# Ledger of designs, part 30: VHH binders against E3 ubiquitin-protein ligase UPL5 (UPL5)

Target 1, 342 residues: E3 ubiquitin-protein ligase UPL5 (UPL5), of Arabidopsis thaliana (Mouse-ear cress) (q9su29r532to873)
Amino acid sequence: SPEALHGGLFMEFKNEEATGPGVLREWFYLVCQEIFNPKNTLFLRSADDFRRFSPNPASKVDPLHPDFFEFTGRVIALALMHKVQVGVLFDRVFFLQLAGLKISLEDIKDTDRIMYNSCKQILEMDPEFFDSNAGLGLTFVLETEELGKRDTIELCPDGKLKAVNSKNRKQYVDLLIERRFATPILEQVKQFSRGFTDMLSHSVPPRSFFKRLYLEDLDGMLRGGENPISIDDWKAHTEYNGFKETDRQIDWFWKILKKMTEEEQRSILFFWTSNKFVPVEGFRGLSSKLYIYRLYEANDRLPLSHTCFYRLCIPRYPTITLMEQRLRLIAQDHVSSSFGKW
Below, E stands for the ipSAE of ESMFold2; O stands for the ipSAE of OpenDDE; V2 stands for 0.75 times the mean of E and O plus 0.25 times the DockQ between their complexes.

## First folded at step 12 (VHH)

Design k3 (from z6 with D56K; framework vhh_7b18_3; at its last look DockQ between E and O 0.00; V2 from the best seeds 0.00; counts 0 for: pae O 16.0 > 2, placed apart)
Fold by OpenDDE, look of step 12:
Structure k3 (fold): chain B 342 residues (1-342), chain A 123 residues (1-123)
Amino acid sequence: as target 1 above (342 residues)
Amino acid sequence: QVQLVETGGGLVQPGGSLRLSCAASGFTFSSYAMGWARQVPGKGLEWVSGIYSGGKTYYQDSVKGRFTISRDNAKSTVYLQMNSLKPEDTAVYYCARETVYDSSGLRYTFDYWGQGTQVTVSS
């Protein structure tokens, strides 16, 4: 129940002994990975930014899908409440719908570039030319193809009989955009909003929440900073136990990280903290400092982590080569790029 | 290279019929909307009819009920059946290809035209 969720979340993975905030963070990430997995067809990726998602209009075919959107709303709300950056971005159209704002032509530019260009041409075409060409033969209808079935949807009463011309083409485009982007996901948006609201204060409607934000603000909340991970910032927010900052192993560690790709760095961070992304504030935005502990075991063992405490345990490796091999192995095991590369 | 070749024009009496054909080549015919336009000497180009890749048709009001556009994708040909022809229908008729057919049903402008075929309706 929503009330139970407000009392705090306790997460436990099957066949694992780990519990606590680290497990919770990992859960958010993994659940979102599944929810927004294109294979599950609940959400679609935006055309120009694969990191951005919108509800799949076709999801309404499954009567259970609305429940998933409510669930998704809850998960996203909880992630925000717990300040977990799950790495999911919303499409502008979806965001606007959540905010209860009208969708303009410019708003669909990244969602559907083809339609954007088409509509722009319709609007920018010389009026006399447009009319002399019978409005390009357009009527107030939207042709759709869903699940292999083609359909014609009237945008207004008797839209099939209403020709588009230079005087009504703006109305045509507005109706077209509404019917194409707003109407098909109306139920999904409602369900998402319901779930989202259940987790927030009942005094704040979900629309109000989103209306107070720019899309970029939401992006920052969900994804964190857009800039590459700063190794210097990372280092500045790391403390050491069992190692001195001047130890060779510590020097090697940071050199190796600096040499890694961003994806590898994120994988290491995830292994270390169960955070895939860094807050917009940088590492200072995390709940605590990061810690590197000396692991007093065999010097060839893999690193260990206690994500609940942001603790990374590293053996006193004898060579930089060995350290790099072991760190890269960890990075490979935790590589996940389901939300796109950046 | 995209090529459109119109045929079927000629002289006909008022009330008569003509069937225009446009043979298309150099592109995937079935993926594009096709259309007919006509031009009277000294006047501007006038759209007559169009057909979407999916088969949906549209007509100018002046030709509705008299003209029928159709296509044969297997032959890469678009047709214009013109019935009940009037002297006002006298013009050079051009076959045209739409630039891109939008999956959302939106149309782009026509980018290719044929050489045209003369249609003359006279007693």
Scores: ipSAE 0.000, ipTM 0.179, lowest interface PAE 16.0, mean pLDDT 84
Fold by ESMFold2, look of step 12:
Structure k3 (fold): chain B 342 residues (1-342), chain A 123 residues (1-123)
Amino acid sequence: as target 1 above (342 residues)
Amino acid sequence: QVQLVETGGGLVQPGGSLRLSCAASGFTFSSYAMGWARQVPGKGLEWVSGIYSGGKTYYQDSVKGRFTISRDNAKSTVYLQMNSLKPEDTAVYYCARETVYDSSGLRYTFDYWGQGTQVTVSS
């Protein structure tokens, strides 16, 4: 069940925390996959940018939700501290709340395009036309439907009695945005920030940390950017043992990687290093150079790796076709697991 | 209950030497590769050295020629002799065990880590 799974992740993280920063890079990735899985009801994907996550306001029905959000804050802080890229993007609204910044209309464009367009129309309508149309019948309320129950939430005292007009429509939109997007997740943001602070309290307060960034900076830190992997950069940061850089096998290796899809390239990098994503500064951002070592076993053997040493071990393959077949096989995670069970 | 316990950290002047020990228990020590990694303040976790069960050794380029990893299978202990220490070697040093990580038998990674020991190179 979702509650049992989240409880198990919380306990495992606490144990890893007790042993210090020895948590495996794969562990961070798997933990974040589970935390941000929409089926677990803690986070939702943004409707108009499916890559991005924000806290689920409805998660407050779980009495343990404060602990889960605090735990998530700890995990994200540790990932940033260890420079582990976990493949998570935050919604702009969530990021702004972590930074303690006000949410503007332009900030919700990719969070809720329908509300963005509606509010933009309200603000841009000719003032005389808007006022003569009774402000489209709007008052300072937010109509909601939560848990099958419709509610009218007043945006200010006596909001039901306060008509929207060209003079106050900016205030109306500002209050609407705050009440729709910021207020519902305030508790989750608070608990996330507590967990974050607990892990980084000696270096940077959470509000100060996020306020110094653009969202795109955080994207690079947590996901590793969206640019294709540079094979030339990869090659420039790779050394050899048992091969010379001029050997035909080394030439074949890089030609094959250049032909692979982005997903296949990321799978090879993961097999080699346990990093799925390249840092925004490229391969120089990894903690070490990468290495290709020669295997002196049968010359058709599957590759091996020692991921903590950034070592990929391959035999001296007799043909480029065989090397390509072997590399594409290890690029398929499910096939590697199947071989281990066969 | 795999357990790794590092000892031998401390304060040393640049150019000095230090020997770290890692006592292992809860597994057949002689069957596993072992390694050292370090956490440098302001940088990520960095591998330092590894030693296979058969004694073959590997080193990060920045420590090659200065650090020596060794093992004593009878004592279930891994050592890191650190010579010609530099201020940039200041870190928490972790002992770790390597094992086959996935069911394919093709990928090896560190699965158990010690609590770490502080090495400070200053003056």
Scores: ipSAE 0.157, ipTM 0.613, lowest interface PAE 4.5, mean pLDDT 79
ESMFold2 (binder alone), look of step 12: mean pLDDT 82; pTM 0.821

Design k4 (from k1 with D56K T99K; framework vhh_7b18_3; at its last look DockQ between E and O 0.01; V2 from the best seeds 0.00; counts 0 for: pae E 19.6 > 2, placed apart)
Fold by OpenDDE, look of step 12:
Structure k4 (fold): chain B 342 residues (1-342), chain A 123 residues (1-123)
Amino acid sequence: as target 1 above (342 residues)
Amino acid sequence: QVQLVETGGGLVQPGGSLRLSCAASGFTFSSYAMGWARQVPGKGLEWVSYIYSGGKTYYQDSVKGRFTISRDNAKSTVYLQMNSLKPEDTAVYYCAREKVYDSSGLRYTFDYWGQGTQVTVSS
């Protein structure tokens, strides 16, 4: 129940045992990855930014579709409340709809570049030229193709009979945008909002929440900073136990991380903390410092992590080569992202 | 149903001692590592100590030499002896069960927690 989700730091997943903060963070990330997986067809990626998602109008064919969006709303709200960056961004149009704001031509620029350009041309064309060419033969209709079926939707009463001209082309574009981007996902937005509201205090409507934000603010909340992870910032917010900062192993550790790809770095972070992303503030924005502890076991063992407390346990590796090999192993997706029992 | 119940918290003067107990039920206690964490209001949760099923113990640096974790498997209870207490030790102390939660066996989490017991160190 929504109430159960409000009450605790801990969550019960499926039929599994309760889980702590570390697993919770990981759960948010993984669930969102699944929800927004293109294979599930609930959401569509923006053409210009694959990190940005909007509801799929075609998802209505699934009778459980509304439930999924409500669930998504709840998950996103909960993630925000727990300050977990899930790494998913919303399309601008979707964001505006959640905020209850009108969609302008400029707002669809990244959502549909082709339509944006077409509409822009319509609006910017010389009026005399436009009118002399019978408004390019346009009428107040939207042509849609769904599942191979072409349909014509009137944008206004008797739209098929209403020609577009230099005087009414703005209205045409506005109606077109609304019908193309707002109307098709109206139900999904409502369901999402409902789920989202369930997690918020009754005093703050979802629209009010989103209205108070810029898209960039929401981006920061959901994904964190846009910049690559700063190794220096990471290091600055890491403490050591059983190691000295000047130890060879520590030096090797950071050198290896610095050589890694961003994806590998994120995998290490995830293994370490169950966070894939860092807040906009950097590592200082995390709830705790990170810790590297010496693992007093065989010097060739893999690192261990206690994700609830941001602890990484590392053996005193004898060589940088061995350390690198071991760190790269834990950076693999199957090691860092797998719930064996979940 | 897994349950963890902490006891032994209270008010103590600096330099004093407390012994916390955590009674566990609803699972095979001897098979799990147990731990203590603490939280100050408005601050993040910090770990304090672990004791593994085999009896191996770990401590946060701030409590090393002062705190001792132990367990009695027959009683399904984990203890935290806190000596030489300092004002900075003031927090709600939580008992928790630790487990490996990924297929690799390399990642650990506290999955069940008690309600916590307040420890206040003040003159």
Scores: ipSAE 0.632, ipTM 0.842, lowest interface PAE 0.5, mean pLDDT 89
Fold by ESMFold2, look of step 12:
Structure k4 (fold): chain B 342 residues (1-342), chain A 123 residues (1-123)
Amino acid sequence: as target 1 above (342 residues)
Amino acid sequence: QVQLVETGGGLVQPGGSLRLSCAASGFTFSSYAMGWARQVPGKGLEWVSYIYSGGKTYYQDSVKGRFTISRDNAKSTVYLQMNSLKPEDTAVYYCAREKVYDSSGLRYTFDYWGQGTQVTVSS
């Protein structure tokens, strides 16, 4: 519901320097889950790539939509600044508009396959056949339904009077794509960009930032890599306090982790760091090294973490069996209350 | 039967003013947010202004400071005062009732529309 979003998501950071990186990462992840919650209808999933989101054109009927999109821009900018992977992907069209780039037919292939195929057929049809059939009866219009009301939009001045033919069909397709996919979200993109700029230096406009990226680069920054986690890379970027690297507990730890399923490994990573995914370049892409600290309390205690410092705290377990049991417990639970203290 | 009837459209010179009225019937008017949308030639529908049941008002940036939405719950009527009109304001203006949302639905659309009233701004 927009009211729940309004109450829960118009929070701005008051003092991010006082907040540790682990608490900050979890907060951003939760905020983004609320923003992209289908109940809030600010964003829609792409029809032909359900992983990806774009602004909902219908959100413009809510007078508060500029504030919602501006807030979202702030959140995404801050997440990028702090290298926080918030677990969302953007539609290619939305990304290109943020970059200030023109949208081509090939750019909508995964946004709307039906429209892509139809436009491709129009462009590739034999010119003589196309013209002899009055351009399939097409004129420079787009049929649309907005705000619950169906209507016809002219793609250019007097578009209802302009027939499509083999000489102008490229122009027709270009205008159709822009009017169908880009124009309806222009205001939301503008507000997002405004909020994004507020969190960055005003010397670096949002178009400049996004234009330097491929979509795959942004995917890596916002969601992280989906490749299997390299345990050897993980181990190579981990240091110890209260343990020596040669201690049997350290050897046991990595052997157990290597035996775990990929989902269990990602749960341990999340417990340790608040990141479920590793950056595309591997563990060296994280903002700091990871640490295993010794707990001096009872030797059978569950692990603890201080995610703001990338610290996993474990006792000197007496057996590998006990260590495995404890690690599998935290890997199989929703442990938000088990996150470390800041 | 829900009915929305707009009046007050017409021809006006740039810089002029018009007042649109929308008489509502067939529902408990005071319980619903109401809005104005317009269909500009060559563009789709776009919202103009919105007034919540409690009286809070909102405006698209292009009309802020020039347009004023108001409502009279006793008369079941919503108004749009349009001042400093520009040729870009030429459109068919629709009165609309907010679609009541549920926990899974959209609030960003309208479920009942008037027939519209033409506003033409031309020298």
Scores: ipSAE 0.000, ipTM 0.180, lowest interface PAE 19.6, mean pLDDT 76
ESMFold2 (binder alone), look of step 12: mean pLDDT 82; pTM 0.819

Design k5 (framework vhh_7b18_3; at its last look DockQ between E and O 0.38; V2 from the best seeds 0.00; counts 0 for: pae E 5.6 > 2)
Fold by ESMFold2, look of step 12:
Structure k5 (fold): chain B 342 residues (1-342), chain A 122 residues (1-122)
Amino acid sequence: as target 1 above (342 residues)
Amino acid sequence: QVQLVETGGGLVQPGGSLRLSCAASGFTFSSYAMGWARQVPGKGLEWVSYIYSGGDTYYQDSVKGRFTISRDNAKSTVYLQMNSLKPEDTAVYYCARETVTYGSLRYTFDYWGQGTQVTVSS
C-alpha cells in the first residue's frame, strides 16, 4: 500500500538527525527506491527517458510535500558524501534548476518530445508563411490540464491579446518552456535544495555544486553499474566453507544464478552483501571476497546471510529444484521490501 | 533507547597500539552480536571485526592476527585491541549492533556509535 509506505518514509524523515555512517548502504538504496517510486506521487519518470526522474508538480496537493522534498535533498546529499550509488537519474530540467541555469528548448528534448518537436517547428517555420497564417493562431498563453480541468496561463501581461509572429516566436517559446517545465516545480526544487544544503556541513550551496557538473557526471555519482552482472567474475571472487568447489551444489548454485533475471541477481547480491550494484572494476572492487558457507541444519532451510562478512549460508540442498526455489524466494522477498518493522 | 559510545581513538605511530572501547546501553547486550567497522578517508565503509553473543570472533583478513575483539557482558562493553598498526588502518572506527531481517534470515548492523578517529602516521 502506497499510503502506508509513504507514512513510513515520513516517520523516518521526522526522526533523521545525523550525517554519520549510522545510515547503512542498504538504507540509502531502499529509501531512494521508495522516494522515487512513481506510485508515491513525489516524482515522475521523463516521457522519453524512462530512467530519469523529476518532481511531480501535482505533489503540491499533499500538505507534507515540502518535508518530503527537503528529506529527499538530505538523502541525496548524504549519498554523494558517502559515495553511495543509489540507482537514480535526474531529468535534465530538474538538474538545470538545481544548478540555477536557464532551460532551453534543447534541454526538454528527452523530457517531452512532443513539446520539443512542436516548439522546434514553430521556430523553424518560414517567417513569411508563419506571419501570413497569423502565427498559427497562437497567443502568449499556456494551456494546462489538471484533474480534467483546462486552465489558461498568460505568459506575459495581457498574453491572451499578444499574437505570436516571426519576430517574437523565440520569446514565446522561451516563456512557454519556463512556465511549463520550471515554474510548476519551483517550490519542490527550493525544498530539495534546502535539505541538500543542510547536509553539506560547509560552504557549497546546491547551485554551486551542480553548476560544476555535466549531467553525465551526476549520473555516474548516483547510478550504479549499467552492465549485466558477470556471473563468471562473481564466481571467481567467491570462496567456500563446508563445500568444495567441485560439489554439485556449487555447480547448481552458479547455474541457477546465471538463469536469473538481472533484477533477481541484484537482489541476491543485496541479500548477501548489502550491495545492489557491482563497482565499475567488477567484483575485485568490493572490500572483500564473497563466501558461501554450509549450514549443518535441515537440508531444506532457506538461505541465511551475514552481510558485513559477505557470507551466504546454505544447506546441502538435495536437489537443484529445491535450491532454485529457495533462492528465487529470497530474491522475490527483497523486491517487495519496504520501510517498516523488520 | 539504544546507545553506543566509542572511546580510545587517537594518533599513533606505525607499529603502535590502541584499544578502543564501546559502551552499550538501552538493550539486552548479552543477547546481541556486536562489531567494529571503519570508514577510511576517501573510501567506503568496511567491516573490521565481529563477536557473537556467545563470544566467537571473526576478523577481516587485513587485521587478522593484529586486532582482537572482546566483550564484557557485565559492563555491556565491546573492546577492540589494535596492535602493529599500519598507515592503512587510519579511519574512523564505529561500534555497531547486529540485527536480523527477512524473518530472521539476514544479519546486518542496525545501530551505530558516533565513531572515534584513529590516525596512524609518523
Scores: ipSAE 0.048, ipTM 0.534, lowest interface PAE 5.6, mean pLDDT 78
Fold by OpenDDE, look of step 12:
Structure k5 (fold): chain B 342 residues (1-342), chain A 122 residues (1-122)
Amino acid sequence: as target 1 above (342 residues)
Amino acid sequence: QVQLVETGGGLVQPGGSLRLSCAASGFTFSSYAMGWARQVPGKGLEWVSYIYSGGDTYYQDSVKGRFTISRDNAKSTVYLQMNSLKPEDTAVYYCARETVTYGSLRYTFDYWGQGTQVTVSS
C-alpha cells in the first residue's frame, strides 16, 4: 500500500545513523530515488523530460503528505551541502515556485505542452478574429479532473460570467497558469521550503537560495553535467597501486568501460565511489582521485571497493574476457547498491 | 549509539612520534574491523591503516614501516603508533569503524570520530 511505502521511507531515514561519507553518498542517492519514484506518487515526472520532477497535486490525499515534502526538502538540502549529485532534476515550474517567482507562459512549455500551445494560440490569435468568434467561448474558469471528478474553478469572482476577449485574454492566461500550476502545489512548496531551510546552517531563506540560481545551476548541483561520462577524464583522474598504467589489466579495464553503456559505467562508478553522477566539473570536481589497487587474491575473484576512499581493488585477471565478466557482474544494480540495505 | 573518540594528537617535530587512541562504544567492538583515516583541509580522505577483528593489519604505502595499528578489545580501543613523522603526515586523523556488505564486495567506514589534529612541523 502507498501508506506502507511511505512509512518505510521515513523509517529508513530515521534509522540511518551512519556518518561515513561512502554510506551517506549512497544513502542520498537511494533515498532520492525512492522519494521521486513515480510509484510513490509524491512527485510527477515532466512529460518532456522524465528526469525532471514536480510535486503531485494529488498527493494531498495522503495525511502524511506535508511531512514527506518537508523531509524531501531536508534531504535535498543535505545533498547539496554535501555536494552529492542525487540525479534528480526539478521541473521549471517547481523551481520557480521555490524561488518565489511568477510563472510565465514560457515556463510551462515543458511542463504542459498542450496547455502551453493552447494558451499561446489564444494570445497570438488575431484580435478581431478572436472577438468575432466570441473569444472561442472561453470564460474565466478552469476545468479540472481529479480522481475522476470534474470540477469548474473560477479564476476570478464571477469568472463563469466573464467572457474572454482580446483585451483580457492575457489576464485570463496568467490566471489560468497560476491556478493550474502554482495553486495546487502551494502547500507542498511551503513544506519543502521549510524542510530545506531547517537544514541550512546559515540564515539564508530558501527563496533567496533559489533566486540566486538559474535552473541550470541547480541542475548541475543535483545531477552534475549533462554530458555522458568521459572515460578519458575518468582515466586522467585515476591512480594505480600495484598496477602500472601500462599493465595489460589496466588497458583492459578502460577498454571494457568504454564498451559499456552509460548506465553500466555509472553502476561501476557507484560501486567504486557511491557516486552515481559526476560533478559538472567532471572527475576533478570529486573530493579525491580515484584509485585502482591490485588485489592479491585469487585471479578470478570479483573486484572489491572501498567507497570512502574511492578505491577499487582488482585481481590480476589473466584474460580480458574474465575481467569483463567480473566487471559486468559488479555493474548490476543489486551488487552496486548494497549499503543501507541491511 | 555508536561513538568513537580520538585522542593523542598534537604538535610534533619531524622525526618525532605520536600515539593516537580511539575509544569506541555502542557496539561489539571485537566484531568489527577498525581503521584510521586522515584528511588535509581541502583535500580528499586518505586511508591510513586497518585492523581486522582477527588482528590482521594493513597500511597505506606512505606509512608502512612507520605506523603501527593495534587494538585492545577489552578496552574497546584502537591505537595508531606513529613514528618517524614527516610534515606530509600533517592532517586531521579520524578513527572509524569499517563495515562490509554481504558478499564482502564493498567496504566503507560507516562511523567516524570527530578527529584529532596532528601537526608535524619544525
Scores: ipSAE 0.741, ipTM 0.916, lowest interface PAE 0.5, mean pLDDT 90
ESMFold2 (binder alone), look of step 12: mean pLDDT 82; pTM 0.832

Design k6 (from k1 with V100Y; framework vhh_7b18_3; at its last look DockQ between E and O 0.46; V2 from the best seeds 0.00; counts 0 for: pae E 5.3 > 2)
Fold by OpenDDE, look of step 12:
Structure k6 (fold): chain B 342 residues (1-342), chain A 123 residues (1-123)
Amino acid sequence: as target 1 above (342 residues)
Amino acid sequence: QVQLVETGGGLVQPGGSLRLSCAASGFTFSSYAMGWARQVPGKGLEWVSYIYSGGDTYYQDSVKGRFTISRDNAKSTVYLQMNSLKPEDTAVYYCARETYYDSSGLRYTFDYWGQGTQVTVSS
């Protein structure tokens, strides 16, 4: 029950007994990866930004569709409450609908550039020219093509009979945008909001939560900073046990990280902390400092981590080459678990 | 069946002290690392302290110098001595047992938890 979730959330992986904050963070990430996986067709990626998602209007074909979106709402709310950056971004239109705000032409610019340009031309065309050309033959209808089937949707009563002209073209565009982008996902938004609300205090409606935010704020909450991970910031927020900061292994460690791709760096971070992303404020925004501990075992062993404590244990590797090889093995294993780049 | 039972929580004034105990049963206690975590309602779980089977200890920065974790293997009990308590220490405190959670055996977490004991620091 939602109430039970508020009392304390302990997550378990299937067929595993392990729980804890590290597991929880990982769970949020993995569940979101699955929910927003294009293969599941619940959400669609933006053409302009593959990191941004909106509900798939076609998802209604699944009888469990409402449950999925309600569940998604709950997961996202919980992630926010636990300050876990899951790496998912919302499309602007989706965000606006969650906030209960009207979608403007400018809001769809990145969602559908073709429609944006078309509507922009309609609005900016010389009125006399527009009217002399019979409003380009437009009427208050939206033509849709789904799975090869063409359909005509009236934007207003008797829309088929209502010609677009210079005086009503703004209304036409507004109705077109609403029908094209808002109406098709209305139910999904409702279900998402319901799930989201279940996790919030009864005193704060979901719309109110989103209304208090800019999209960029939400982006920061869900994904963290837009900038690449700062190795210097990472280092500045790392403490050592069993190593000195001046030890060659520590120097090697950071040098290796600096040479890694962003994806590999994130994989190391994930291995280390179960965080794939860093808060907008950087590593200082994490719940604790990171720790590197000396592992007093064979000097060729792989590193291990205590994710609940942000602890990475590293053997005293004899060479930088060995360290790099071992770290890259760790990075590779965790990179493979992701369905895409963020 | 693995069981963890926390005791020792209560109301204390700022600057006061409490000693939490966690009685463990259903497993070979001496073979496992144990930890304490705390949670404020509506907030995420925060780890407080950790003790290895060999006796090595770890503390969160916020409790360093104030809290001391210890264990008695003969009694299958882990303790958390909390001194110089602050209002921000108010939370439900949980005892937990360590385990690994991925197939590689390289990542560790906690698999069993107690029911928790309430600690309230207030004037």
Scores: ipSAE 0.456, ipTM 0.765, lowest interface PAE 0.6, mean pLDDT 88
Fold by ESMFold2, look of step 12:
Structure k6 (fold): chain B 342 residues (1-342), chain A 123 residues (1-123)
Amino acid sequence: as target 1 above (342 residues)
Amino acid sequence: QVQLVETGGGLVQPGGSLRLSCAASGFTFSSYAMGWARQVPGKGLEWVSYIYSGGDTYYQDSVKGRFTISRDNAKSTVYLQMNSLKPEDTAVYYCARETYYDSSGLRYTFDYWGQGTQVTVSS
């Protein structure tokens, strides 16, 4: 089961000291796919940005959730140390908590658009109009629902008795945001930070590390560049064995890649190198150049790869149509078989 | 159980030589391709050299002409002769076995690694 495999991978990582030999780029990708799989209920996708993850507050029902978040922190720290792109994006609120920074109204715009719009209206309403309408009847409370039970949480001492007005509405919104978005995941953030620190020196604590970054910097470190894969950059960092750069097969190869979708291009890159994403600085950020080697076997076989050498092996295909068919097959096959064996 | 044990690391001056050995056990050594990789300080893991089961050898450009990989199937051992060593060769060197990694059967990667041996090139 997913839960059993997750626990097994966690125990192996802790017992084997993942910082040593045997670190494989695929291991990080496979482990992160398991950790961030919604079926494991550790992380949720953000409602208004489906690409991004934040800790699931409900994960606390699992007695092992502290260990899982600590493990995740170790994995992310190790991926950063080895400069491995794992394809994970964090929600802005989660990132800010890791950095120890205050969450502003603008920070939740893509996390919860309904809450953003409501709070924005409260803050932008004419002060005299707002006060004349008794602050829309608002007090310093947050209403929540859990297990079918509606609950009222006071945002400050005697919050039920404290009316919102034009002078204190900023405080109201700040407390509302904190209680809605930050407080529910504090334990998960703590455990993640503990694991993160374990893999890095204590002279580089998680808050100081993340505080020095914009979210876009972290996105680049964990996902890769925001730009589409540059085929020209890819070609510029590729060398050949058994082919000349001027061979028609090489021209066909790059033409086919240029017309593939971004997902197909990433699948080919993963087949070739076990990297689904390139560093933000492009292919020059990889540890080696890429290679296309000629297979001297039958002219119609599927490609092979040696991912630790960044080698793609192809025969001298007789037509561009055959080459395209074979490349599309390995792109689809890779998408169908997302996880390799560890 | 599969085990790979590297020996032969140490401290050398620029221009010196070292010979790394990797003793393998727990599998049919002659049936597997073997390789060396290194972890340079401040960088990720990078491949160095590779030898197929049939004896064909490959080298990263930065070490070509200076390093020689070889294998002795009777002793289940892989060697890396490193000549004309430079400060940029300073790294932890790992021996590794290659096999199919994913369900496609078309992709090869390293599945078992040694503990590593430190090579330091400094004055």
Scores: ipSAE 0.139, ipTM 0.628, lowest interface PAE 5.3, mean pLDDT 79
ESMFold2 (binder alone), look of step 12: mean pLDDT 81; pTM 0.813

